# VH-VL binders against Rho GTPase-activating protein gacY (gacY), part 26

Target 1, 192 residues: Rho GTPase-activating protein gacY (gacY), of Dictyostelium discoideum (Social amoeba) (q54th9r528to719)
Amino acid sequence: APLEDVINRPDNPGEIPVLFEKGIAYLSRRGLQVEGLFRLSGANSQIKSLRQGFDQGEDVDLEDVEDVHTVAGLLKLYLRELPSPLFPFDLYSSFIEISKGEQTKPQKVESLKLLLSLLPPANKALSKHLFKFLGKVIENSSVNKMNSVNLSIVFAPNLLKDKEGNVMDAVADAQFVNQVVQLILDNINILF
Below, E stands for the ipSAE of ESMFold2; O stands for the ipSAE of OpenDDE; V2 stands for 0.75 times the mean of E and O plus 0.25 times the DockQ between their complexes.

## First folded at step 12 (VH-VL; framework fv_navenibart)

Design v4 (from q1 with heavy chain N35H; at its last look DockQ between E and O 0.95; V2 from the best seeds 0.86)
Fold by ESMFold2, look of step 12:
Structure v4 (fold): chain C 192 residues (1-192), chain A 122 residues (1-122), chain B 107 residues (1-107)
Amino acid sequence: as target 1 above (192 residues)
Amino acid sequence: QVQLVQSGAEVKKPGSSVKVSCKASGYTFSYYAMHWVRQAPGQGLEWIGYIYPIFGEANYNAKFQGRVTITVDKSTTTAYMELSSLRSEDTAVYFCARGPYYDTWSGPFDYWGQGTTVTVSS
Amino acid sequence: DIQMTQSPSSLSASVGDRVTITCKASQDISDYVAWYQQKPGKAPKFLIYAASSRQSGVPDRFSGSGSGTDFTLTISSLQPEDFATYFCQQYDRYPYTFGQGTKLEIK
């Protein structure tokens, strides 16, 4: 389902999907010091089952999930499977041009601040919650080994997609997609 | 054309180590997983571990933890698997195999190297 | 660890036959199964992913099915080049594991 539809469902009382609210809460308690958070894989079948429970409006309880990487994978899967990415198709080229551009990093950050202000309200709310949490992951990187570079590689393909891109086009753009997400991760307190 | 070309056959004594290379070409080496799998004579396939070159961190089957090291050299697009403290039961054909693009956590192996026969004999 | 058990271990068949190879997982792995073909002295060749999806360039006579714990590879009309050993593999969770193989021989 589209993100806007999910947050307007009666079983979704907050401004972000309940899947994300519960997932961030779980990972804040149990995941911040886990090595390879978001990089290592949980069981795909369990991730799929949890996702389907949330999609069907079930009251899914994450507290019984023992594998932290399964909950991290659930969040990534949700982002990847959005019909319109968190950073929408319409803005893909704008994000890429920031990373390709000749401006200084401070100038790129200012352009990025404006671009993020153009996100639809649901996307903006989810981005704020996600990136504020990722900031906490980065603060624990000496233990979990997930710095802004590593997180950008993991999250960039789940956040930005070219609507008509194939694998070859995605490979060609990957460095620029990763770089713009890294720039966001390096400047969370300014951007959010 | 995606190609994985492995180093030649090795004959080793028990207690020694072996390092097998896998030269990749025809794709962006850093962005795809490289897995290692072995096959003992007349036996099935056994997964050893993998690395994504873009992360540089290997992950291993617990059965090999402490004896195996998987590394990459991005400048030569070559992956390596080193197995130490060799025993006769380590005699096998060792394969490198390409896993999924890094936007996916797990997946099948779409391209395989030709295999490297390692023989451990007393 | 997920154990993958193939049946039969070997199978004799003639050109034109329909053959079925099964693979059973020790626990639910949804559809995270791949199938490979291996000829003597060669590396495995990728055939099927997601239990039923055929890789590009694989002949239509190869098909896969199943979900949960029980999976099947079917060759609808056996050709001379199909005599080989076939392996299933689960990629639901690490460590990845393979079935022991099914050797398909000419009758």
Scores: ipSAE 0.767, ipTM 0.889, lowest interface PAE 0.8, mean pLDDT 92
Fold by OpenDDE, look of step 12:
Structure v4 (fold): chain C 192 residues (1-192), chain A 122 residues (1-122), chain B 107 residues (1-107)
Amino acid sequence: as target 1 above (192 residues)
Amino acid sequence: QVQLVQSGAEVKKPGSSVKVSCKASGYTFSYYAMHWVRQAPGQGLEWIGYIYPIFGEANYNAKFQGRVTITVDKSTTTAYMELSSLRSEDTAVYFCARGPYYDTWSGPFDYWGQGTTVTVSS
Amino acid sequence: DIQMTQSPSSLSASVGDRVTITCKASQDISDYVAWYQQKPGKAPKFLIYAASSRQSGVPDRFSGSGSGTDFTLTISSLQPEDFATYFCQQYDRYPYTFGQGTKLEIK
């Protein structure tokens, strides 16, 4: 379901999906100091089951999940399966151009700030919550080994996609997508 | 075209180490997982571990933890599997196999190396 | 670890026969199962993923089915080149595990 439809559900009281509310809460308690958070994979079937539970409006209790990588995988899966990426298709080229451009880092950050301001309200809200949480992950990178580089590798393909792209195109753009997401992760306090 | 070409057969003594190489070509090496799987004579397949070259960190089957090291050389697009403290039970054909693109994180093996026979005998 | 139990371990059949190989997982793994074909002295060849999706280039006589714990590979009409050993694999979670194999021989 589209992000906007999810947050407008009667059983979704907040500005972001309940799945993310619960997931971020869970990972904040259990996952921040786990090595390879978001890099390592959980059980796919369990992730799929949890996703289905949330989709069906079930009161899913993530506290019953023992493996933090399963919950981390759930968040990634949700982002990946959005009908439109968290950073919408129409902004893809603009994000890539920032990465390819010859501007200074401060100039690129200003460009990113402008692009992020163009996000739909639902996307902007989820982005804010996601990246602020990822900031906490990075703060614990000495333990969890997930710095902004590693996290950008993990999340970039799930946040930015070319609507007309195929696997080959995705591979070709991967470097630039990773770079721009890393730039966001390195400047969370400025951008959000 | 995707190709995985492994190093030649090895004959080793018990207690020694073996390092098998897997040269990858025809795709962007860094973004696909490289797995290692072995097959003892007349037996099934056993998963050893994997590495995403872009991360450079390997993960292993607990059965091999402490004895196996999987590494990559991104400049030569080559993956390596080193197994130490070899024993007769390690006699097998060792395969490298390409996993999924890293945005999917899990999946089957679509391309395989030709295999490397490792024989451990006194 | 998840155990994958194949049956039968071996079977004999003739060209044109319909053949069915089963794989049972020790726990629910949804549809995260792959099937491979292996000929003597060769590496496994990728056939099926997601329990029922055929890899590009694989003949349509090969089909997969199942979900949860029970999975099946079916060859609708055996061809001479199909005599080989077949393996199932789960990729639901690490460590990845394989069935013990099914050797398909000429009757």
Scores: ipSAE 0.889, ipTM 0.936, lowest interface PAE 0.5, mean pLDDT 95
ESMFold2 (binder alone), look of step 12: mean pLDDT 93; pTM 0.952

Design v5 (from q1 with heavy chain N59D; at its last look DockQ between E and O 0.91; V2 from the best seeds 0.84)
Fold by ESMFold2, look of step 12:
Structure v5 (fold): chain C 192 residues (1-192), chain A 122 residues (1-122), chain B 107 residues (1-107)
Amino acid sequence: as target 1 above (192 residues)
Amino acid sequence: QVQLVQSGAEVKKPGSSVKVSCKASGYTFSYYAMNWVRQAPGQGLEWIGYIYPIFGEADYNAKFQGRVTITVDKSTTTAYMELSSLRSEDTAVYFCARGPYYDTWSGPFDYWGQGTTVTVSS
Amino acid sequence: DIQMTQSPSSLSASVGDRVTITCKASQDISDYVAWYQQKPGKAPKFLIYAASSRQSGVPDRFSGSGSGTDFTLTISSLQPEDFATYFCQQYDRYPYTFGQGTKLEIK
């Protein structure tokens, strides 16, 4: 389902998917000190089951989930399965050119501000909530071992996709996709 | 095109260690999981653990925790599995096997090395 | 840990026969199952993922099915090259585990 459709459902009172709101709340309480958060995997069948509950509008209670990595995996799965990525297809080339370009870091950050301002309202709201949370994960990286480099590797393929790309093209671009997401992660306070 | 070429057979005494290598080619080594699996004579397959080279940290089957170390050398695109405190029941063929691209994290093993026979006997 | 139980442990069949190999998981693993073929002295060869999806280059006579706890591999018309040992594997959660194998022999 498109992001706009999810946030307009009667069972979604806020401006981001209730799945994300509950997931971020859960991970803020239980996940920030967990080694390998977002890098390690929970049970795939449990992640799928939780996702289906949210998709059907059920009142899913994440507090019963014992494995932190299952909730982290749920958030990643949601982003990966969006029919239009969080950073939409038509902006993919623009994001990648920032990482490939020779501009100074302040100039690249300014370009990122502009690109992020072009996001649809739902995408912008979700990005703000996600990256502010990832900022908290980075603040705890001495314990959880997830710095901006590690998080960029995990999140970049779930946030930016080439519309016409196959797995071979995704592998070829991976470094640049990772770099631009890392740049966002390094500048959360300025960008959001 | 994808190839996994393992080091040769080894004969070891109980209490010693063995280090098996797996040279990868034909793909971007850093981006795919490398798994280790063993097969005792006439028996089934047993998963030992894995590593994604891009992260550099391995994870192990609890059965082997404390005895196994999985590492990579990105410059030679080679994975290693070292098993210590060897016992006769560690006699097996040891395989390396490629797992999924790092955005998937869970998946089957699509390419396998030829296997390395490790014999532990006194 | 998830236990994967295959049946039968072995069977004899003729070229042209249809055979079915069953794999049962100790817990619900959705469709996170793969199947492998292994010939004597060789590494396993990847056949099926996601319970029912065939890997590229795998002949159409191989098919998989199932979800939850019960899975099957079917070979619709045996060929001489199909005589081998077959393993299922779950990849739902760590540690990954395999069935004990099913040896398919020529009559």
Scores: ipSAE 0.742, ipTM 0.871, lowest interface PAE 0.8, mean pLDDT 92
Fold by OpenDDE, look of step 12:
Structure v5 (fold): chain C 192 residues (1-192), chain A 122 residues (1-122), chain B 107 residues (1-107)
Amino acid sequence: as target 1 above (192 residues)
Amino acid sequence: QVQLVQSGAEVKKPGSSVKVSCKASGYTFSYYAMNWVRQAPGQGLEWIGYIYPIFGEADYNAKFQGRVTITVDKSTTTAYMELSSLRSEDTAVYFCARGPYYDTWSGPFDYWGQGTTVTVSS
Amino acid sequence: DIQMTQSPSSLSASVGDRVTITCKASQDISDYVAWYQQKPGKAPKFLIYAASSRQSGVPDRFSGSGSGTDFTLTISSLQPEDFATYFCQQYDRYPYTFGQGTKLEIK
């Protein structure tokens, strides 16, 4: 379901999906100091089951999940399965151009700030919560080994996608997609 | 076309180490997982571990933890598997196999190397 | 670890026969199962993923089915080139594990 439809459900009181509310809460308590958070994979079948539970409006209790990588995987899966990426298709080229551009980093950050302001309200809200949480992950990178580079590798291909793209196109743009997401992760306090 | 070409057969003594190479071509090496799988004579397949070259960090089957090291050389698009403290039961054909693109991180193995026979004997 | 148990371990069949190989997982793994074909002295060849999706280039006589714990690979009409050993694999979670194999021999 589209992100906007999810947050407008009667059983979704907040500005972001309940899945993310619970997932971020869970990982904030259990996952921030786990090595390889978001890099290591959990059980796909359990992730799929949890995803379905949330889709069906079930009161899913993530506290019953023992493996933090399963919950981390759930958040990644949700982002990947969005009908339109968290950073919408129509902004893809703009994000890529920021990465390809010859501007200074401060100039690129300003461009990102403007671009992020163009996000739909639901996307903007989820982005804010996601990246602020990832900021916390990065703060613990000395332990969890997930710095902004590693997190950009994990999240970039699921945040930015070319609507007409195939695997070959994705490969061609991967460097730039990763770079722009890393730039966001390096400037969370400015951008969000 | 995707190709995985492995190094030649090895004969090793117990207690020694072996390092098998897997030269990848025909795709962007850094963005796909490289798995290692072995097959003892007349036996099934056993997964050893994997690495995403873009990360440079490998994960292993616990059975081999502490005895196996998987690495990559991105400049030569080559993956390596080193197995130490070799035992007779390590005699097998060792395969490298390409896993999924790093947007999914989990999936089947669509391309395989031709295999490298490692024989451990006194 | 998840155990993948194939059956039968071996079977003999004739060209044109319908052949079914089964794989049972020790726990529910949804549809995260792949099938491979291996001929003597060769590397495994990828056939099926997600329990039922054929890899590009794989003949349509090969089909997969199943979800949860029970999975099947079916060859609708056996061809001479199909005599080989077949393996199932789960990629639900690490460590990835394989079935012990099913050797399909000519009768």
Scores: ipSAE 0.894, ipTM 0.939, lowest interface PAE 0.5, mean pLDDT 95
ESMFold2 (binder alone), look of step 12: mean pLDDT 94; pTM 0.953

Design v6 (from q1 with heavy chain Y31S F55S Y102S W105S; at its last look DockQ between E and O 0.36; V2 from the best seeds 0.00; counts 0 for: pae E 2.7 > 2)
Fold by ESMFold2, look of step 12:
Structure v6 (fold): chain C 192 residues (1-192), chain A 122 residues (1-122), chain B 107 residues (1-107)
Amino acid sequence: as target 1 above (192 residues)
Amino acid sequence: QVQLVQSGAEVKKPGSSVKVSCKASGYTFSSYAMNWVRQAPGQGLEWIGYIYPISGEANYNAKFQGRVTITVDKSTTTAYMELSSLRSEDTAVYFCARGPYSDTSSGPFDYWGQGTTVTVSS
Amino acid sequence: DIQMTQSPSSLSASVGDRVTITCKASQDISDYVAWYQQKPGKAPKFLIYAASSRQSGVPDRFSGSGSGTDFTLTISSLQPEDFATYFCQQYDRYPYTFGQGTKLEIK
């Protein structure tokens, strides 16, 4: 389902999907010290089953999930399966041009701040919650081994996609996509 | 054309180490997990572990934890598997195998290297 | 860890026969099963993923089925080039595990 439709459902009282609210809460309590968070994977069948429960409006209790990587995978799967990416198709080229440009990093950050202000309200709300949490993951990178470089690689393909791109074996501009996400991760407090 | 080309056969003594290479070409190396699988003579297949090339982070089958190291060299698009403290039971053909373009799963394996025979004998 | 129990260990068949190979998982793995063909001295060749989906270039005579714990590879009309060893693999959760193999021989 589109993000706007999910946040308007009666069983979704907050400004972000309840799946994401519960997932972030779970990972804030149990995930920050876990090595490989968001890089290692839980069982594919368990992730699919949890997602289906949330999609059907069931009261899914993530505290029953023992494997932290299953909840991390659930959040990534949700982002990847959005019909319109968190960073929408029509902004893809604008994000990529920031990473390709010759501007200084502070100038690129100001351009990012403007570009992020163009996100739809639901996308902006989810982005803020997600990246604030990822900031906490980075703060614990000495233990969990997930710094801004690692997280950018993991999250970039889940956050923005080229609508026109061929997805057969490779993502065009892959390193520039990773680079712009890393720049966001390095500047969370300024951008969000 | 996706291609995985492995290093040549090795003969090793017990207690030593072996390092097998897997040169990848024809695709964006950093986007796909690289797995290692072995097959003892006349036996089935055994998964050793995998690595995501751009991050350099690996995950291992617990059976091999402490004896195996999987690494990559992104500049040469080459993966490596090093197995230490070799025993006669480690005699096998070692394969590299590419996983899908997925961040939640490193398998199934769509392309395989030709295999590297490692023989451990006195 | 998930055990994949493959049967039979070997079988003999003639060109044109219909052949069925089974795998049983020790736990529910949905459809996260792949099948491979391996000829002597060669690397495994990828045939089937998601229990029933054929990889591009795999002949129509190969089909897979199953979900949960019970999975089947079927070759509907055996050809001379199909005599090989076949393996199933689960990729639902780590560590990934394989069935012990089924050697398909000419009768």
Scores: ipSAE 0.391, ipTM 0.744, lowest interface PAE 2.7, mean pLDDT 89
Fold by OpenDDE, look of step 12:
Parts: sequence; C-alpha cells; structure tokens
Structure v6 (fold): chain C 192 residues (1-192), chain A 122 residues (1-122), chain B 107 residues (1-107)
Amino acid sequence: as target 1 above (192 residues)
Amino acid sequence: QVQLVQSGAEVKKPGSSVKVSCKASGYTFSSYAMNWVRQAPGQGLEWIGYIYPISGEANYNAKFQGRVTITVDKSTTTAYMELSSLRSEDTAVYFCARGPYSDTSSGPFDYWGQGTTVTVSS
Amino acid sequence: DIQMTQSPSSLSASVGDRVTITCKASQDISDYVAWYQQKPGKAPKFLIYAASSRQSGVPDRFSGSGSGTDFTLTISSLQPEDFATYFCQQYDRYPYTFGQGTKLEIK
C-alpha cells in the first residue's frame, strides 16, 4: 500500500507507519550496539510473517522478536516494497544531479535540503524519523561497524530508484545513488 | 542464455591464498547476487558467501570470516572469491552460483558455474 | 545455524519406481526450501524452489512438498537420467545450509 494510505489508517495514530515506529523503538533499545545492523539479514519467514501482521492491522509485538536483524530486515523490506520509493520517482534525476554535479559539499547539502523539502508530507515524516535513527546507528559505528558508507550501501538502492527501470542506467547511476544517500547520512543534523 | 564460466583448477600450499574467478554472461550482472559454494570430496555443499555486484556489498559465512573475500569487476562481469590461509580442509570444488538480489521468490541458486577444483597439499 | 537433515543417505531403485526423499529442518523455515540434482563431476542443477515450485524446464515427474520443518522431493516415475545425488537447501536465513545429500542408485 502507498505510504500515505498506511499512515491514514485508523490503526495508525502517528505520522509514520506503526511498523517503523515500533521498529525504530525496538532497534534503539536492542540494535544500536549490534555489529552489522542492517547489513546482516534476518529470517525471511519471520520477516514476512511480521510484515503480514502489520499489513493486516494486527497488534504486532516486536518485543517477542529475539533477532534484531529480523526487525532491521522488516524495515528494509517495507522500504523496498513501497509502490513509490521513499524518495519519489519524480525526484530521482534531481538527486542524481546533486551527486554528479561539481558543486562543493556545502552547496550540495543546500541543494539536498531544498530537495528534501519537496517531499510529500508522509515521505518527509518517514525520512526524518528514519535518518535520525540511522544517525544514532552511525554514532555507535565504533561498535556496530555501520558507518555512513556502509549504511548508504544498504539503504540507497531501496530509497532511490529510477522509474524507467533501465538496467544500464541503474548500473551507471549506482555510485551516485550511494553517494547522495551517504551525503544525507553525513549531514543528518543539518537536513533534518 | 545464462552462463557462468569459472577459472581452472588450482593446486596450493598450506598457508597460501587462492583466487577463483567466475565470468558471467547472458544476463544483467548487476541485477543478481553472486554466491559461492564449495563441496569437499564426497561431501555436501557448503555456502561461503555472496556479493551484490551493483553495490559491492558482500556477506560471508561466519565459518570463513576473516579468510574469504568476494569481489566483482562490473566492467568484465566477473566475480572473484579469494580464500587465504589455506588448509588441507579447504580442498574442494568451488562453485559460483547466481542468486536473487532482494527477492527470493524465484529461488536461491538458479544457475551455477562448472566448478573449480582447489587442492591444498604440502 | 539451521540444520537440514536429509534422508535417506542412499537409495536404490529401478526405472519406473516412485522415489521420495525427505529433508527435515531444525526449525520452522516456512517454505524457503530448494532442491538440486547433481551428477558426478557436474554442478548442482536447480530443480525446486519455495518447497513446491518447479524450475522452468524441469520434468513434471519431479515434485516438492512441505512447509515448516518437513519437506519432500518426489520422483513419480524414475527415468534413467534421474540417477544422481539430490540435495535440499534452506534459504530462510543465513548462512544458507544444505542437506547431506541422497545418492540415488540403480538397483
């Protein structure tokens, strides 16, 4: 379901999907010190089961999940399965141009700030919560080994996609997709 | 047609390193993962690790952590598996196998290389 | 790690026979099971995924079933080219693990 539809559900009181609210809360308590958070995969069967529970509006209790990588995988899966990426298709070219451009890093950050302000309200809210949480993950990178580079590798392909789906273009743009997401991760306090 | 062609047999001394290559063709290299699996003589199959060529992200079986490195050359659509600190127990046929990038609905390993025999002996 | 216990280790059968190979997972893995056929000196051949889905090009006589912890591969009528070693695999979670294999020999 589209992100906007999910947050407007009667059983979703917050500004972000309850799945993310619970997931971020869970990982904030249990996952920040775990090596390879978001890099390592959890059990597919359990992730799928949890996803279905949330989709059906069940009161899913993530506290019963023992493996933090399962909850991390759940968040990644949700982002990947969005009908439109968290960063919408129509903004893809703009994000890529920021990466390809020869502007200074501060100039690129300003461009990102403007671009992020153009996100739909639901996307903006989820982005804020997601990246602020990822900032906490990065703060613990000495232990969990997940710095902004590693996290960008994991998240970038799921956050930013070309609607045209041209394989050659996707390959050519891959490094720029990673770079722009890394730039966001390196400037969370400025951008959000 | 999808093809995975691996490098030739290797004979190595204990303590040395081996690097096996897997040339992929007939499909979009960056749209799939590349896995490595080995099989000791008369034994079962053992998963070593995988890499996503599009991102370069690699993950390994903990059993090999610290000794194995999986890489790719996207320009030649070739995957590499390097195993260091070789032991006699590493004697096996090593396979590359194509897997899905993110969706496992199509199965884990649909195409395999022909295998590379690595013999570790003093 | 998830253990895949495959049985039997070896099996003798004749052409035309119905053959069943079983694989038991050490914990619930839903339907994330695949089956492979391997002949001597060759790479494994992909047969079944999602426990019961046949790969394109695989003969109808091959079928898979099961969910949770117990899985089976069935060859309804054994053909001469089917004599080989068969492996089950779980891909529910890393590390991916395989059964020990079942060698299917001519009786």
Scores: ipSAE 0.759, ipTM 0.886, lowest interface PAE 0.5, mean pLDDT 94
ESMFold2 (binder alone), look of step 12: mean pLDDT 93; pTM 0.949

## First folded at step 13 (VH-VL; framework fv_navenibart)

Design w1 (from v3 with light chain Y96W; at its last look DockQ between E and O 0.69; V2 from the best seeds 0.77)
Fold by ESMFold2, look of step 13:
Order: sequence, then C-alpha cells, then structure tokens
Structure w1 (fold): chain C 192 residues (1-192), chain A 122 residues (1-122), chain B 107 residues (1-107)
Amino acid sequence: as target 1 above (192 residues)
Amino acid sequence: QVQLVQSGAEVKKPGSSVKVSCKASGYTFSYYAMNWVRQAPGQGLEWIGYIYPIFGEANYNAKFQGRVTITVDKSTTTAYMELSSLRSEDTAVYFCARGPYYDYWSGPFDYWGQGTTVTVSS
Amino acid sequence: DIQMTQSPSSLSASVGDRVTITCKASQDISDYVAWYQQKPGKAPKFLIYAASSRQSGVPDRFSGSGSGTDFTLTISSLQPEDFATYFCQQYDRYPWTFGQGTKLEIK
C-alpha cells in the first residue's frame, strides 16, 4: 500500500504507520545497545508474519518479539516495499546530483533542505521520525557499532532508487546514494 | 562475468592452520556477501561464515567460532578463510560463494568458487 | 538451528522419468528455500530460490514448490546431464543450513 493510504486507515491514528511507531518504540527501549542493529539479520519468516499482521490492521504487539533484529528488519522491509520510495522517484536524480556535485558540504545541506521540503506530508512525517531515531542509534555507536557510515549503507537502498534502473545501475550508483544518505545522517538536527 | 577463483589444494598436519584465498572478479566486490562453505568427502554442505567487505566484520557459524577467521582485501578483491587447530575431520573441499547484496538478510549463494581441497593427515 | 532433512538419500531413475526430491524444515521458514545441483568434482550450481523461482538459465524442467516446512524439487523429464547430487538450503535465519543431499543416479 502507498504510504498516504496507510496513514489514512482508521486503524492508524497517528501521522506515521503504526508499524513504525511501535517499531521505533520497541527499538528505543531494547535496541540502542545491540551490536549491529539494522545490519544483522532477523528471521525473514517472522518479519513477514509481523508485516502481514500490520497490513491486515491487527493490533500487533511487538513486546512478544525477543529478537531485536526482527523488529529492525520489519522497519527496513516496510521502507523497501513501499510502491513509491520514502524519497520519491522523481527526486532521485536531484539527490544523486548533490552527491556528485563539487559544492561545499554546507551548500549541499542547503540543497538537501530544499529537496526534503518537496516531500509529501506523509513522507516528511515518516522521515522525521525515522531519522530522529537513527540519530539516537548513532549516539550509541560506541556500543552498537552503527555509525552514520554504516547506517547510510544499510538504509540508502531502502530510501531511494531509480525507477528505470536495474540491479547493475543500482550497484553503479550505490556510492552516490550512500553518500547523500550519510550527509543527511550527519545533519539530522539541521534537516529535521 | 562473475568469477570466484580459489587457491590450490593443501596438505596439512593436525594442529596446524590453513588459509584459503578466493579472488573475485566481474562484480563490485564490496557490496556482496562472501560466504565460506565446506564439504567433507562424500558428505553434504556446511556453512562456515560470511563477510560483507563493505562492513569488514565477519560472522560465523557457532560451530567454528574461535577456530576460523574470515577476512578480505578490498584492493585485490580477495577473501580469505583461515581455519586453525586442524583435525582429520576438517579434511574437506572448501568453497567460497557469493551471497546477497548488502541490503542484508536475504538470498542464496548464486556464484561459487571451484573449491580448495584441504587434506589433514598425520 | 533450522534442520533441513532431505529424502530420499539416493535415487536411481531413467532418462525421461519424472523425479521428485523432498526437503523438510524443522520449523516454519515460509518460502525461504534454495536448491542447488552439484555434479561430481564440481561446485554446487544454484537452481531455485524462494522455493519456486528458477534462476536465469536453468531449464524449465526444474521446478520447485512448497511453503512452511515441506518443499519439493521436481525434474519433469530427466536428462542424462541431470545426474548429480541435489541440496536444499534454508535462508530464513542464521546459521544458514543445508539438507544432507540427494544423489540422483541415472540407470
């Protein structure tokens, strides 16, 4: 389902998917000190089952999930499976051009502010909640080993992609996609 | 074209170590998991561990934890597996195998090296 | 750890036969199963992922099915080049594990 449709469901009272609200809450309590958060894998079948529960509008209780990597994987799976990425297709080239450009980092951050201002309201709300949480993950990186570089690598392919690209095109662009996401992660307070 | 080319056969004494290399070409080495799998004579396959070169940290099957070290050299696009304290039951063909792209958890091994025979004999 | 149990351990068949190999997981792994073919003296060759999806270049006589705990690999019309050992693998959760193998011998 498109993000806008999920936000408007009767069983979704908040401004972001209830899946994310519950997932962020779970990981804030149990995940910030876990080594390899978002990098290490949970069980794919369990992630799929939890996703199915949320898709059906069930009141899924994540407190029964023992493996934090399963909840982290659930969040990434949701982003990956959005029919339009969190950072929409029509902005992909603009994000990549920031990464390739010769501007200073402050100038690139100003360009990012503009691009992020073009996000639909639902995308903005989810981005703010996600990146504020990732800021907490980075603050704990001495224990969890997930700094802005590692998080950019893990999240970039789930946040933006070329609509017309194939796997080889995605691999060729990966450095630039990772770099622009890292720049966002390094400037969360300014951008959100 | 994706290729994985492994180092040659080794004959080792019990208690020694062996280090097998796997040279990768035809793809972006850093972005895909490199797995190690072994096969004892006439037997099935046993997963040893993996590394994503972009992260540089290996993860191991608990059975081998403490005896195996998996590393990479990104400049030569080569992965290494070192197994220590060798026993006769470590006699096997050791394979490197490419796993999924680094968006994590998913995927089978789509390309395999030719195998390296390691014989542990007194 | 997820145990993958294959049956039969070996099987003899003639060219043109339909052959079915089964794999049973110790827990529900949805469709996170792959199948490999290994010919004597060679590395395994990737055939099937997601229980039923053929890899590019794999002949359509190879098909996979199953979900949950029970999985099958079927060769619809056996060819002389299909003699090999076949392995299933789960990739639902670490550690990744393989079935014990099924040796397919051609009469």
Scores: ipSAE 0.721, ipTM 0.861, lowest interface PAE 0.9, mean pLDDT 91
Fold by OpenDDE, look of step 13:
Structure w1 (fold): chain C 192 residues (1-192), chain A 122 residues (1-122), chain B 107 residues (1-107)
Amino acid sequence: as target 1 above (192 residues)
Amino acid sequence: QVQLVQSGAEVKKPGSSVKVSCKASGYTFSYYAMNWVRQAPGQGLEWIGYIYPIFGEANYNAKFQGRVTITVDKSTTTAYMELSSLRSEDTAVYFCARGPYYDYWSGPFDYWGQGTTVTVSS
Amino acid sequence: DIQMTQSPSSLSASVGDRVTITCKASQDISDYVAWYQQKPGKAPKFLIYAASSRQSGVPDRFSGSGSGTDFTLTISSLQPEDFATYFCQQYDRYPWTFGQGTKLEIK
């Protein structure tokens, strides 16, 4: 379901999906110092089951999940399965141009700030919560080994996609997609 | 065409180390997991560990933790598996196998190396 | 770890026969099962993934089924080149584990 539809459900009281609300809360308590958070995979069947539970509006309790990588995988799966990426298709070229451009880093950050301001309200809210949480992950990178580079590699393909879906173009743009997401991760306090 | 070409057979003494190589070609090396699997004579398959070259960090079966090191050379698109403190029980054919793409599921081991026979004997 | 119990360990069949190999997981793994074919002195060959999806280039006489804990590989009409050892694998969670194998021999 579209992100906006999910947050407008009667059983979704907050501005972000309950799945993310619970997931971020869980990982903030249990996952910040776990090596390879978001890089390592959890149990696929459990992730699938949790996803289905949330989709059906069940009161899923993530506290019953023992493996933090399963909850991390659940969040990644949700982002990947969005019908439109968290960063909408129509902004893809603009994000890529920031990476390709010859502007200084401060100028690129200003451009990112503008693009992020153009996000739909639901996307903006989820982005804010996601990246602020990822900032906490990065703060613990000495232990969990997930710095902004590694997190950008993990998340960039699931946040920013070309609607055309050309494999050749995707490979060609991969470094730029990663780069722009890394730039966001490096400037969370400015951008959010 | 995806190809995985492994190094030649090895004969080792107990307590020594062996390093097997796997040269990959025909795909974007950095984005797929490279796995190592072994098969003792007449036995089944045993998963050893994997590495995503793009991350450069390997993960291992706990059974081999502390004795195995999986690395990659991205410039030569080659993966390595080093096993130390060799025992007779480590005698097996060792395979490299390509695993899933890192950002979406593309299946388990779709391509395999030809295998490297490692014999540990006194 | 998840145990994959494969059966039978060996069987004999003739060309044209219908052959069924089963694999039982020690816990529910949904459909995260793959099947491989291995001939002597060769690496395993990827046949089936997601329990029932056939890899490109694999003959349609090979089929997979199952979900949860019980999985099956079926060869509808055995061909001479199909005599080999077959393995199931779970990739639900690490460590990935294999069945012990089924050796399919000519009768």
Scores: ipSAE 0.886, ipTM 0.933, lowest interface PAE 0.5, mean pLDDT 95
ESMFold2 (binder alone), look of step 13: mean pLDDT 93; pTM 0.951

